# VHH binders against a7h7h6, part 13

Target 1, 199 residues: a7h7h6
Amino acid sequence: MPSPAPSGLAPGFLVAAPALGDPNFAGSLVLMAEHHGEGALGFVVNRPGPVTVAEVLASVDEDLRRAAEANGRAGAPVLVGGPVQPERLWILFRPGGIGADAEGAVPVGNGLSLGGSRELLEALVRAPRGDPFLLLLGYAGWAPMQVEREVAAGAWVPLELEGSDLVFDVPLEQRWETAVRRLGLEPGGFLVGGGGASA
Below, E stands for the ipSAE of ESMFold2; O stands for the ipSAE of OpenDDE; V2 stands for 0.75 times the mean of E and O plus 0.25 times the DockQ between their complexes.

## First folded at step 4 (VHH)

Design c03 (framework vhh_8dlx_2; at its last look DockQ between E and O 0.02; V2 from the best seeds 0.00; counts 0 for: pae E 14.7 > 2, placed apart)
Fold by ESMFold2-Fast, scan of step 4:
Structure c03 (fold): chain B 199 residues (1-199), chain A 123 residues (1-123)
Amino acid sequence: as target 1 above (199 residues)
Amino acid sequence: EVQLVESGGGVVQPGRSLRLSCAASGFTFSSYAMHWVRQAPGKGLEWIGNIYSSGSTFYNPSLKSLVTISRDDSTNTLYLQMNSLRAEDTAIYYCAAKYTIESGSWTYKFDYWGKGTLVTVSS
């Protein structure tokens, strides 16, 4: 008898395996924010976009851009979060000095929160402590049962979310490799299709 | 007073290239992020990409290798270059302008839209 669709992939990461040939996701590390019977939603967290935080903020408010420059936030890349609705802006953040979550934000888990409001972005940009955040354009989406099928086919390898360092602290270029090592695998061996021998 | 006028559409054969133009007037063009959006018959809107006032571009990843967006602020003109056209590229193509991101949901809602130009890819 089929069990209800599991919620077990969120919060967590999906690590792209060499078997995954989709150019939107090759070599990607995806943070899974939601997984339920109606599908799944996640964000690629290791793919820099062509624009900076300052450039996106300039389209919102020039004072916000100046605040980001004053606080050392202007030069960070905005990430490509995935191919779905690439015009939509998302904010991944660690609340830190904000106190309570800013209005509309929801916890993802392990000190990570997700939001999308201008008020949240203003609060984060203007925070005296420099609370970490990522801006992402678009998301990765899966229809009901789709992500489960792709994991079963070996396209993605789930990795437990034990901290937020892969999102904020590990350099973008090293995130996939670091995630592969946390699976107990060597990146070179995984790249030649050897990643599926264990759980 | 605000006007966006797309041009360059028409019937083209599969595999060919096409460049669309959008002439803007009635607002400070150089201060706006400019977008291209398309709508195939009976389908929803599909965002193609944008170009910020700085000249930086961001594309729908599914279309990135097939399109190039550029702007000429001296003539208030936005361009979309499309290569390797396929039947599925048949759509009405709109240019749109956005000064700021809306508060609330972080959605690029457009301040101004053109009327669109039809591109039909047919043999």
Scores: ipSAE 0.000, ipTM 0.316, lowest interface PAE 11.6, mean pLDDT 79
Fold by ESMFold2, look of step 18:
Structure c03 (fold): chain B 199 residues (1-199), chain A 123 residues (1-123)
Amino acid sequence: as target 1 above (199 residues)
Amino acid sequence: EVQLVESGGGVVQPGRSLRLSCAASGFTFSSYAMHWVRQAPGKGLEWIGNIYSSGSTFYNPSLKSLVTISRDDSTNTLYLQMNSLRAEDTAIYYCAAKYTIESGSWTYKFDYWGKGTLVTVSS
């Protein structure tokens, strides 16, 4: 059945199928940033961690923490993006201001960009209009062909990236079920149909 | 010099079985996950499955009942057993290697590829 080799899951989301899977990914919504024949890279966007944006900024520069508090951005949790390099900080943002041209920022698609530099972080924190951003620690990685196999096995359901609202506007706790509804399913029906011993 | 050399291909009749080998040299075989991938004429790459140095295997679900992957780390050899071959299994079969402790890469790619061996299933 798989022919040709699957590709093209990025940009997009993977919605974890219920009751079956790796604890790192159970109940997760994953933003896919890269997907080539050589592998894939993505970020869990609905799993809050114990560290706040304020705490990360304070470790960089106390004045940055204070600027983020003044702009209402200091209290959000840093997300657990995945199990790989859990110390590595990533910045996911919707550019509309100064951050759009920061070095090392890469468009993901549909108004989402990804970066990791201190310069980008400072620009986003200090921007008067407050371009929305999220901080993530770690990422999810797949070896060549691995994510294609997992999709074919029913562990993930792909969802197209049509906008950035699942990442920035939908509350963390509701992102997974919102994604399920966008697939045309009710979360209750999806849980029953997808969560059993079928996979 | 790293080499992966597939062998055991050729023309086989439908319904027969075939075992492919991949001889590896020039790297620490036990540090790599080993994969089989095929490409049918005019098609893209199709992943068959892999085997980690621990012996754990994963397969393309559509092929799982038809294939078995094994490895012998003492001889640096990867094997693919295929059963009940069909005309649609005609393809070039490649072995490939991926270092199992590589993490944090933006891209994941196979580190090494074999040259491939042609399997033709024809009556």
Scores: ipSAE 0.000, ipTM 0.135, lowest interface PAE 14.7, mean pLDDT 78
Fold by OpenDDE, look of step 18:
Structure c03 (fold): chain B 199 residues (1-199), chain A 123 residues (1-123)
Amino acid sequence: as target 1 above (199 residues)
Amino acid sequence: EVQLVESGGGVVQPGRSLRLSCAASGFTFSSYAMHWVRQAPGKGLEWIGNIYSSGSTFYNPSLKSLVTISRDDSTNTLYLQMNSLRAEDTAIYYCAAKYTIESGSWTYKFDYWGKGTLVTVSS
């Protein structure tokens, strides 16, 4: 029998359970980028924001906006990554033509990298291969042991990050449902019991 | 016919170890994330953990006892190793491949899940 992998939450997904009461995360799929004793950091990867990629790019460089338009990427929504620092832009991308650590990016794992530099944005927007990327505003943060408590309470269900397909290849509105199904659960309603909770 | 059959339960003393097995049949076992869930007397269902087809595992961090989930896809068997068992670990243990909630009631319904095996930790 193969030895089980460590039970760390990052890299990985958190799937919001219906029991999750926080409206910021209801129905959300969160990519966990960091998890350690000091807390956790993640990104909601299925919540469209009020602005488009074009609008963000226009605020940075009009030429980038035009490039994105030419590549058919300008109309995509910028995602709301979380309630923390909603003004801060993050870039999730699938390494390919652009390396996993390009322009200050940090590999998250399993075909995902995270960055935030203008140089990275420019490289991705202008990339001939059209490597997929997501723009996100803000992130989700957990204090020490907070995410563990929430998982224990059944607010989140961990999902393995097997690849970047769930982030880039599944339509935005289907990501949560797809994640739920990958857990072997029903999107219509599921619950993982918290420790000692009465049903 | 889909079947999940748990085994290995019984009465054990505190501090002891126990390994539960779940034998699966009737479906493509290797394609499913498999879960262990337990229900203590008078309490709701508690998620213990799961294992994906890749072998990666996640555990409920609220668990006080050391548990390890593993699987053997060649035999369609799911395992739950429990160490240093406590009285509070007394419960019916279920393996599940699919999980649903019945609407209108706070009852859990498993698709492709077993009937459970009782584990009693008692001195």
Scores: ipSAE 0.000, ipTM 0.231, lowest interface PAE 13.8, mean pLDDT 86
ESMFold2 (binder alone), look of step 18: mean pLDDT 83; pTM 0.831

Design c04 (framework vhh_8dlx_2; at its last look DockQ between E and O 0.01; V2 from the best seeds 0.00; counts 0 for: pae E 14.8 > 2, placed apart)
Fold by OpenDDE, look of step 18:
Structure c04 (fold): chain B 199 residues (1-199), chain A 123 residues (1-123)
Amino acid sequence: as target 1 above (199 residues)
Amino acid sequence: EVQLVESGGGVVQPGRSLRLSCAASGFTFSRYAMHWVRQAPGKGLEWIGNIYHSGSTFYNPSLKSLVTISRDDSTNTLYLQMNSLRAEDTAIYYCARKYTIETGSWTYKFDYWGKGTLVTVSS
């Protein structure tokens, strides 16, 4: 499991610049969970996948699926967290009724925690208050100094993680645009590193 | 028998719009999320987006062209509206019903999909 490693980029967001040509990350908003000398780890938090929470839960436990349905969470999409280990399920959640470190989860920061255990999934799905959570498949990884180079090249624009609202309170399709605006930039076009780009 | 039949494909010039249709039969259409995927020549399958039974839509953020997915449950029809088409949008477009996740692989495997309709964007 990724652990928080405070740095210039983690915890935080990376906002994909229009110039970013990687199809895996075009238009993406990435939550940075780790950033250190050995590399970086993050999750794309605005890319819906083709499967629903219900479909994933059904593959785990039909009772969980039913619970999610009852709680109105079954229809939500599972997100594509990144190209690395696309079969691996991650759970990003806002601690509340469920603790930040519950069931093997690790705090990311600013009201976000990350886990992957079935126990955590069950707790979140069955929680009466319905603490918000995202299911993600896969993650984004960077080799040492790679993400720094990409930021320097203007492929990513760092955005401070001030809270979990961007992840849980902003509609999925608006998260990138909202992030861009929080940077003080225009989604339709902005300059990074002296260069102009349009979305 | 579950059937999905795409239509509306053809040759269009860049900048034009095109609306694809998918006629569904053999199942309760209104209860299923429906997807659009495409395969460009020599490339792998690309997920375009979907519409859930609730009517909520989600799209691949990597798409450069504006797309809108809609559905008419009264006619069991799925739609894909594509605007400002580019050459890169040339592909066979498929509608699909249910995605299956396989351990160790992410290949957009669907339980059911149509035979596809070809869209060629060319000047």
Scores: ipSAE 0.017, ipTM 0.297, lowest interface PAE 7.7, mean pLDDT 85
Fold by ESMFold2-Fast, scan of step 4:
Parts: structure tokens; C-alpha cells; sequence
Structure c04 (fold): chain B 199 residues (1-199), chain A 123 residues (1-123)
């Protein structure tokens, strides 16, 4: 890794390297929300799940599904955030005011916040000009020292969180390639440079 | 009155298949996501998977059993098909409707539960 890692790995991204042996994380971009001595927690932000926002909202409240449809929020995919607690729904959002003071919401960094309350979900869905948000099922977790060892082994490449565009604005299928380019690398070269899987 | 009634449990031999049913009444079944949850003896609740009103399914990737969830909206019935049953699949299986996220808790709650049906994988 030519560039120095940021202080801790959160807030930031982990870019899956070709050397990563876990097929569940191949080609993934992970947003790191926490990294400390007790472990790390993050979310895969480029893996669409089997359902849309509308489908998940219908399982919570049919009126919320209608509100999402009316406000153009219904068709987006819910992402698979990771294999841990896949039944839990997380809300990743860019606060502009609507969710900034929501109880239980915590700042991740650089314009990103994490929440999970129904009140936050309703506020984001019902506002016609609400803050951008992403729904995720599950998370990625690491035991103490585990993520540091995986980075040292070349499985992940840290990337600084310079803004929230990789989470909300860049199309899902382009997020990994865009992150690789922000590391100063060409995606094709990166895919073969680690001695791992070729394109 | 919302009611969920599970059936189809019993003693089943390892390697066999079993289909559980959940009969729903008292609400418009076709508009709700439905879930299967189990509890093994002495353990906590384990979410198996769900089926959305659209027919889309999402399963717990940590489960060892081969499972399929399906629904028949014309009969208000939810199904759980289990194949290649193992001893660790021994549990009470619950049908549940809708989940919600509690403020600050990161847990989800089901609105309504059935009373469960016992599956014992043995001899």
C-alpha cells in the first residue's frame, strides 16, 4: 500500500483486493463506521439485495411504502451490508437537517450518519425533499486485530472518506472501480497486480 | 383479531424433508411480509428468512438447512420447506408478521406471532 493508512480505518473505506479469498466480499467496497481495540464494524455499500426499498417498507408499514412511491424513493435496491445479523435494517444517510438530531443516530464522518429508528425512517421517507438515505440489511464485523491483519495480508486496501458520493451518487456497479481509481490505480491493473483473480 | 397458526411439525428422521404451514387470519395477508423464526432448546430466537408481499425472499445465510419460503395468498397460507434436516434443526418454529426497528435499539420486533410448531430431528 503506497499511501499511508488513515488514523484508524474508520471513517473510511476498505476496497476489496483480488487477493481477498472470501467470495462473499469479492469486488466489495466497505464503508467503515467503527474501528477500535475491540474490533471493527462496516457496511458493504455496493451489493444490491433481493428487495427494493418499497418492498422492505411494505413489510413495516404500507403507508410508508406509499409515501416512498409518492416521493420517488421506492425503486432503489436495499443493500446487503454484510453477513452479520442479516435480519437487522440499518439506515445510512447524509443529514441535511431532517435526520441530524434523530435519537440513536450517530455520525460516521464527512457528511455520513448511521441510524435505525422507525422515526428516522419515516422522516426520511415522508419528506419530499428529504436527505439521501440507503437501507442496508446486516453488517460486516471484525474481531480485535482481525481487520488490521487482513489489511496487512493484502485482502483490503484502505481509502480515505473524502465525501459521501461513493455511497449515494456513484452507481452501484461503478463504486468499486471508482474507489480503485481514487487509490491512484487502474482497475484492470489492480485486478491482476495482486497475483489474484484476473478480469 | 390477527391469528397465525403453525402446523406440520413433529418427529422427523435426519436427512428427510418437512414442510411447515402457517394459516393467517384477521388481516389482509397479501399486503404483509411474513417471516419464519425458530428457537432451539435453551437458545435464543434465530431468524430463518422472510417473503415480502411481492414474493421476493431473503434468507439467513448462517443457517445450515436448505430452506425455501413460499406463500399462497389465495388461501392466506405461508410455507417453510426444509430439506436435508439435521439434529441442529430441532426447534420450535414460529410464523411472524411484520417487523419494525425500535428507536436506538438496533433490534426488530414482530407485530404478531403464532404459538409455534415443534420440529424434532431424531431417529
Amino acid sequence: as target 1 above (199 residues)
Amino acid sequence: EVQLVESGGGVVQPGRSLRLSCAASGFTFSRYAMHWVRQAPGKGLEWIGNIYHSGSTFYNPSLKSLVTISRDDSTNTLYLQMNSLRAEDTAIYYCARKYTIETGSWTYKFDYWGKGTLVTVSS
Scores: ipSAE 0.065, ipTM 0.505, lowest interface PAE 6.6, mean pLDDT 80
Fold by ESMFold2, look of step 18:
Structure c04 (fold): chain B 199 residues (1-199), chain A 123 residues (1-123)
Amino acid sequence: as target 1 above (199 residues)
Amino acid sequence: EVQLVESGGGVVQPGRSLRLSCAASGFTFSRYAMHWVRQAPGKGLEWIGNIYHSGSTFYNPSLKSLVTISRDDSTNTLYLQMNSLRAEDTAIYYCARKYTIETGSWTYKFDYWGKGTLVTVSS
């Protein structure tokens, strides 16, 4: 496949098209954190797993679980970020008081930061202002040129990252449909001009 | 210029302890997570553990009982204490700094490495 979408898919989203048959990604909204000539890295941000934030925090420190309960954050599901390293915990957050470059964290763009340290987790859980965060297990990875080919084949539709509201303000079950509508499409099957859709 | 210089390696008998150090310069050491990694003969790189600016540490589970990582931000020095050394611990030991966002690999890729220090345990 010639000239797929440029290396600039990160930061941004990939919206799964209906023809995407891979059970790991059907119906998914993927936040793209990295896209280079060596490949790409992203996180599914709309697939809840069976593990709650409370359960993860209790396995680290029971006091963290209690703090999350006090801040109303303990009942949220941990997201299934993707099939790669499904045991690896990631923290996606909208920094406020702790800053986008907090220890162990890197900015993704447009008010999103990604980290994985215990210190970051504790800071976010205990923050009185309620800086939003998500916990994710695993990630999505693409080999060199793989994501570009999948976009060119119509498996994904890129959506620009305009703020962090899709990740933190839109409910999980509405994120994919909201992303589709922001592309100017209807969720019921992705209708493109007569010659644009692929299987 | 970022510089990482390991020292303290050498030949040591099995069962003994050894402390390695890593002198850091050219960056704000106190703001970075620092890591120890080793490479035994005929093997790939093996992550030993890290230490965050707060002093919190995380270790490879297979090595957790044998190693301790510490840091002294006033001297920009990272330490690896190894106890009960075995022949299998013979390796070149490196300190490494966490990646930057420009490299795109945040947790498992390191943007700066030391030259390494050789530890030989009665091999």
Scores: ipSAE 0.000, ipTM 0.117, lowest interface PAE 14.8, mean pLDDT 77
ESMFold2 (binder alone), look of step 18: mean pLDDT 80; pTM 0.802

Design c05 (framework vhh_8fcz_2)
Fold by ESMFold2-Fast, scan of step 4:
Structure c05 (fold): chain B 199 residues (1-199), chain A 124 residues (1-124)
Amino acid sequence: as target 1 above (199 residues)
Amino acid sequence: QVQLVESGGGLVQPGGSLRLSCAASGFTFSSYAMNWVRQPPGKGLEWVSGISGSGGSTTYADSVEGRFTIIRDNDKKMVYLQMTSLKTEDTAVYYCAAKYTIESGSWTYKFDYEGQGTQVTVSS
């Protein structure tokens, strides 16, 4: 019997070590949505992309863009979620009221859900409660055993998902530093372990 | 001004081939998934094929898989549909459609931008 592939990084975060040489991930905070024998899937949650929520919504429905404007969501950046399928839009949201029942939504855990459907986007934008959400382009993917090897080599430091505040409430430009501090480390003192090379 | 201009439609015999072209302008082409949708006579709109903004992923309706190929050239801002082994049931107006890539749980055919269509008629 082969040993089961470790699962325990999802739901959770991976905090990029300072020595991580991959430019797609340097200084990143990754939310891990799946970790199983076939690999892992996550989203970088601290990198602004080239378009705003308003620009995405305008391309979907001008009425929907106006609803986002009224709710103060229009100016938020759409994030770069990772290098895989960078044209695909994903939605991370806090399930509250209407948004929790939208089609295409799956729970990640600890007050956090993932989706990608237009119906979910419309439900979240039109929700009068102002449920928080993030739009992301692309995702981070790992082959079987790859993320486990990278963690063992010190490229990533796992951090428990203690609620969804790092995704929605902490300012995006402070998320990596805040995550490092939650590991009990100072960002400037974060020690580089013997391996900036990813497999 | 956003424009999607289809071309390459026409009359073709069953078993023949035809290449449709779509020229895009007025938006950031590589940020949008491109799709071909068609409307057969007396029927509703039917999605045919899609290609991601980078061109790295393609999808096809079951009715055309293995016969049609979708391709894009981001430098030229063009998307193409190469159609082979054409059947009379492929007769339709074909539309080029751009979509900021969002998966729909209702599998809706709503798109951000659509062209005016090009007629394909498969007949002996």
Scores: ipSAE 0.000, ipTM 0.124, lowest interface PAE 13.9, mean pLDDT 78

Design c06 (framework vhh_8emy_2)
Fold by ESMFold2-Fast, scan of step 4:
Structure c06 (fold): chain B 199 residues (1-199), chain A 124 residues (1-124)
Amino acid sequence: as target 1 above (199 residues)
Amino acid sequence: QVQLQESGGGLVQPGSSLRLSCAASGFTFSSYAMHWVRQAPGKGPEWVSSISGSGGSTNYATSVKGRFSISRDNPSKTLYLQMNSLRPEDSAVYYCAAKYTIESGSWTYKFDYRGQGTQVTVSS
């Protein structure tokens, strides 16, 4: 009988459970970009960082900052993507023509891509009705077998990546609760019970 | 005019603690994220830590995580860096900054540090 290949946690989400003991990830929703024998890599997508997109762009090019303001991009927070290399800038974006074939960009899952090039950032910012994007500083990393053990221990609950709306469309402050509801759980019950059992 | 003045550096032995301060003036301090950046002789600048305008969010370089703590006092317009368990590799001029730039080739950013800096030397 054919046996299905082991399902990876990427592409997908990890929803932080109340039992999670790491304060870097409490109440977080993590987008998983890679999961393999060498470990895993993901990004917290619901944690605003200390700077805005406008502040980042102003440090690069004042014309680019003004373009972001004209196109409604300036006020968004740059997210804290995770504790590893927090000085490193990442771009999560929804390809739709603008930046779809950008150099250095890789598909994460259906409707999501990851990049970091200067030309991609410019293309996304300057497009008046371009695709949404998030800037993130740092990432979440797991050593071999670590994320699998944390999931088995109940620290994280996997959620399938169906689309990109949890990353771009749902407001930041609602993303964790929305993800919990998509697991078929009530957020209040999940916070108190720490589990997904429904009678 | 924006001014940033670092202080609190010195010569200490490995394992010691030191607290750096940055006095800010000329801008609405509480509205700006603040950063600590260090530069050792012959090396490029290394980002150390950041804190949001409200103080509600902090971030640290992996090399200092668990040893350093960033904080701010908005009423006095002062940024702090508490450095514990200092190592020879922490020896550098430490700068506070409110602005940075992106390095397109490496997916990283560089800070535009404005203060005079404060020298930290960790040696026996």
Scores: ipSAE 0.000, ipTM 0.155, lowest interface PAE 11.7, mean pLDDT 77

Design g01 (framework vhh_vobarilizumab_d1)
Fold by ESMFold2-Fast, scan of step 4:
Structure g01 (fold): chain B 199 residues (1-199), chain A 122 residues (1-122)
Amino acid sequence: as target 1 above (199 residues)
Amino acid sequence: EVQLVESGGGLVQPGGSLRLSCAASGRTFSSYAMAWYRQAPGKGRELVAGISKGGSTSYADSVKGRFTISRDNAKNTLYLQMNSLRPEDTAVYYCAAETWGYRLGSTDYDYWGQGTLVTVSS
């Protein structure tokens, strides 16, 4: 019997269990973009960073910051996507109609795409129709077999990607609780059962 | 992690051809923008050719029509086909890669090979 590398966690979400002790991932909801024999790659989608879209764009190009202000895109937080390469800017977006697919962007699935080019950033910031996007700094990475072991140990609970609403529409502070409810669990019970903590 | 290894450099006569290769590690090769740079004796590094993740190409004016950049994503390999070589093309040629994700505060590529020497001389 062949033992192929598992590849079933992407596209999808990982919901942090209360027992997960890593401070980079406690209480997180991770969008899984890749899962292969070489490892896995994902993004924490519920952790606001200390800077706004306008502040990040100002460090890139003042003209882009002005475009973001003009199109109402400036005030949103840039998310902390994960601890790996925190200087890397990533773009999660919901592509629009015909011709909205940017070269170099890759479909994640269920109306969600991933990119990272300056050209894509400029196109989305300047787009007047307001297609949703999130900017993230850094990503979550797993070595071969690592994410599979962490799931088996109960550190993460997989959740199917049923669309992009947990990424764009549900408020940041409600995304983990909403994901827990979609697993058929009550968030308060999940926290208590796992030995969760309150501030 | 991405590692880049160049090959194919050597001595060639004016008007000759060479094909440079750059072998990249990893399954994520297709997600990288790639480029060839060169540094001639006593000069700074200059961009020779670039190729996007989707295969769109760009060239320095000095090499347009003579050099062709291409990639084979299945083989994790970047190529530079150099035709009609001139003595002024003599340089160390470097392979460079930019990973997925725009790098704040950087105008250059993230990963570099060690270079391969091309000498055009009779």
Scores: ipSAE 0.060, ipTM 0.467, lowest interface PAE 4.0, mean pLDDT 80

Design g02 (framework vhh_vobarilizumab_d1)
Fold by ESMFold2-Fast, scan of step 4:
Structure g02 (fold): chain B 199 residues (1-199), chain A 122 residues (1-122)
Amino acid sequence: as target 1 above (199 residues)
Amino acid sequence: EVQLVESGGGLVQPGGSLRLSCAASGRTFSSYAMAWYRQAPGKGRELVAGISRGGKTSYADSVKGRFTISRDNAKNTLYLQMNSLRPEDTAVYYCAAETWGYRLGSTDYDYWGQGTLVTVSS
């Protein structure tokens, strides 16, 4: 069989429209990692979860938690990446030295890579001042044609991935608003349902 | 999002051989940790053989030396070569996979095929 149809939405972002009724995605900014004929996969990158990196690592290995504390990697929140498989840990990172060499890590594009192995987690955590990373639990999934229909219905607004700053540098609480502004819209106008676009 | 389809089951006499295949689809990442489980009539599921993402294999004591698990990552297919089959190997055989992402606290696989029946009988 030939490969699935080429992706148009990955790598990139989906910006949740104010009218989106799904509580799992209200006000979210989703990084799209895959989009093809068999569906799509992404991660909400602006939703802090109830636990820190240290707390998640403690459930894996107490030595690994101590390493994260020692290397200044432990205080960040683990993000809620989406409602699918909330027990699955994912790693978004900027490959600079360590993570790019990990078996199974895949490039998302534009300076972002995705992994999910314990070996990658340990390599990133144990290296003092290593590659920047985010830990996420769960992901957002779409069946074939589903994300295309939701975009066409106005539930999501696509935004090109022009660097990784929305994932690592912009504060969590500002990511949705910043993404809306990069669409050329004012967040306040977008929120009141006026579309924020004026002739 | 992972679909697993087993094939290769059938009727075989004691001492015979069968090769099971499991085709994985609906994924875009390059590998899974995978396993073969079986469920005999009136019994629970039991692990038969496993293969990690790195290729390390493991086997239940009852099948060591008789069964071989292998994987062709390019074809997205898992195999179980079963030799010296015994009547007690009669079961529905299930392919199981863990998709991308490290599962915290996992003690079981997340994705399962529909199963393929293996009957060892004279």
Scores: ipSAE 0.208, ipTM 0.604, lowest interface PAE 2.4, mean pLDDT 80

Design g03 (framework vhh_7ocj_1)
Fold by ESMFold2-Fast, scan of step 4:
Structure g03 (fold): chain B 199 residues (1-199), chain A 122 residues (1-122)
Amino acid sequence: as target 1 above (199 residues)
Amino acid sequence: QVQLVESGGGLVQAGGSLRLSCAASGRTFSSYAMGWYRQAPGKQRELVAAISSGGSTRYGDFVKGRFTISRGNAKNTVYLQMNSLSVEDTAVYYCAAETYGWRLGSTDYDYWGQGTQVTVSS
């Protein structure tokens, strides 16, 4: 029965509170991939970017773009994962068959993994709707003790990662609202009344 | 830029033990998947051990049960504890690191160290 360490926000979600002033994170749902003494790293999983998977693949390999189109993966948006290193591409996926033993894949936890190789991307894209995946550009980063202070101040509300449906299954535009409801709160009330944590 | 600094190599007698260390340095926060590879003269590089940022490990066939990979207190540091060394373990040992994510077209390991020599005698 492992309980989280005092810092234990990963794996999990951070739900942006209405008081959060940073426009890069307003209304965000962040998947926390790492949290330790050196800081924290996560990905905004509810912010569609301006390009699709097909457009990214076309810049790499037209054969991969055609494979994605044939497998119904071409139209999905590439997400804006956060403001840090927006030129860097990430693969968040649910390993099942394809990618389960991928070199360079990093377990996030609760059936989620993070990758960053062309070989992994190719394997996932060529699979006919096998393992779920999404592509992200950039990430969210926090310095040592920063995310703990922001949570204590009520800028973020932690939500346990009890499954990966908020990452792959719930529509992008509903993910923040769904996360708020899983905290036992009504989104409208949360938005106008603050976090209500101390009420 | 991330730089890998390896240490702990040297000469050791068969049956002995050695501990290699690798520290990653850089300005940008990242959690690394890290690994140890080795290359003997005239042979290809082969996997010795790898550890994910979450702590999952994998080992090459010839070292399983003898070598252990682990992370230090900082996730940017990795160790290779080598026990029951044999002459066949003589090689240059390389530390490798993969940051989360990549630029399109790059390999899955972003960075490689310069290598540290391990020589097992007798």
Scores: ipSAE 0.021, ipTM 0.237, lowest interface PAE 5.1, mean pLDDT 78

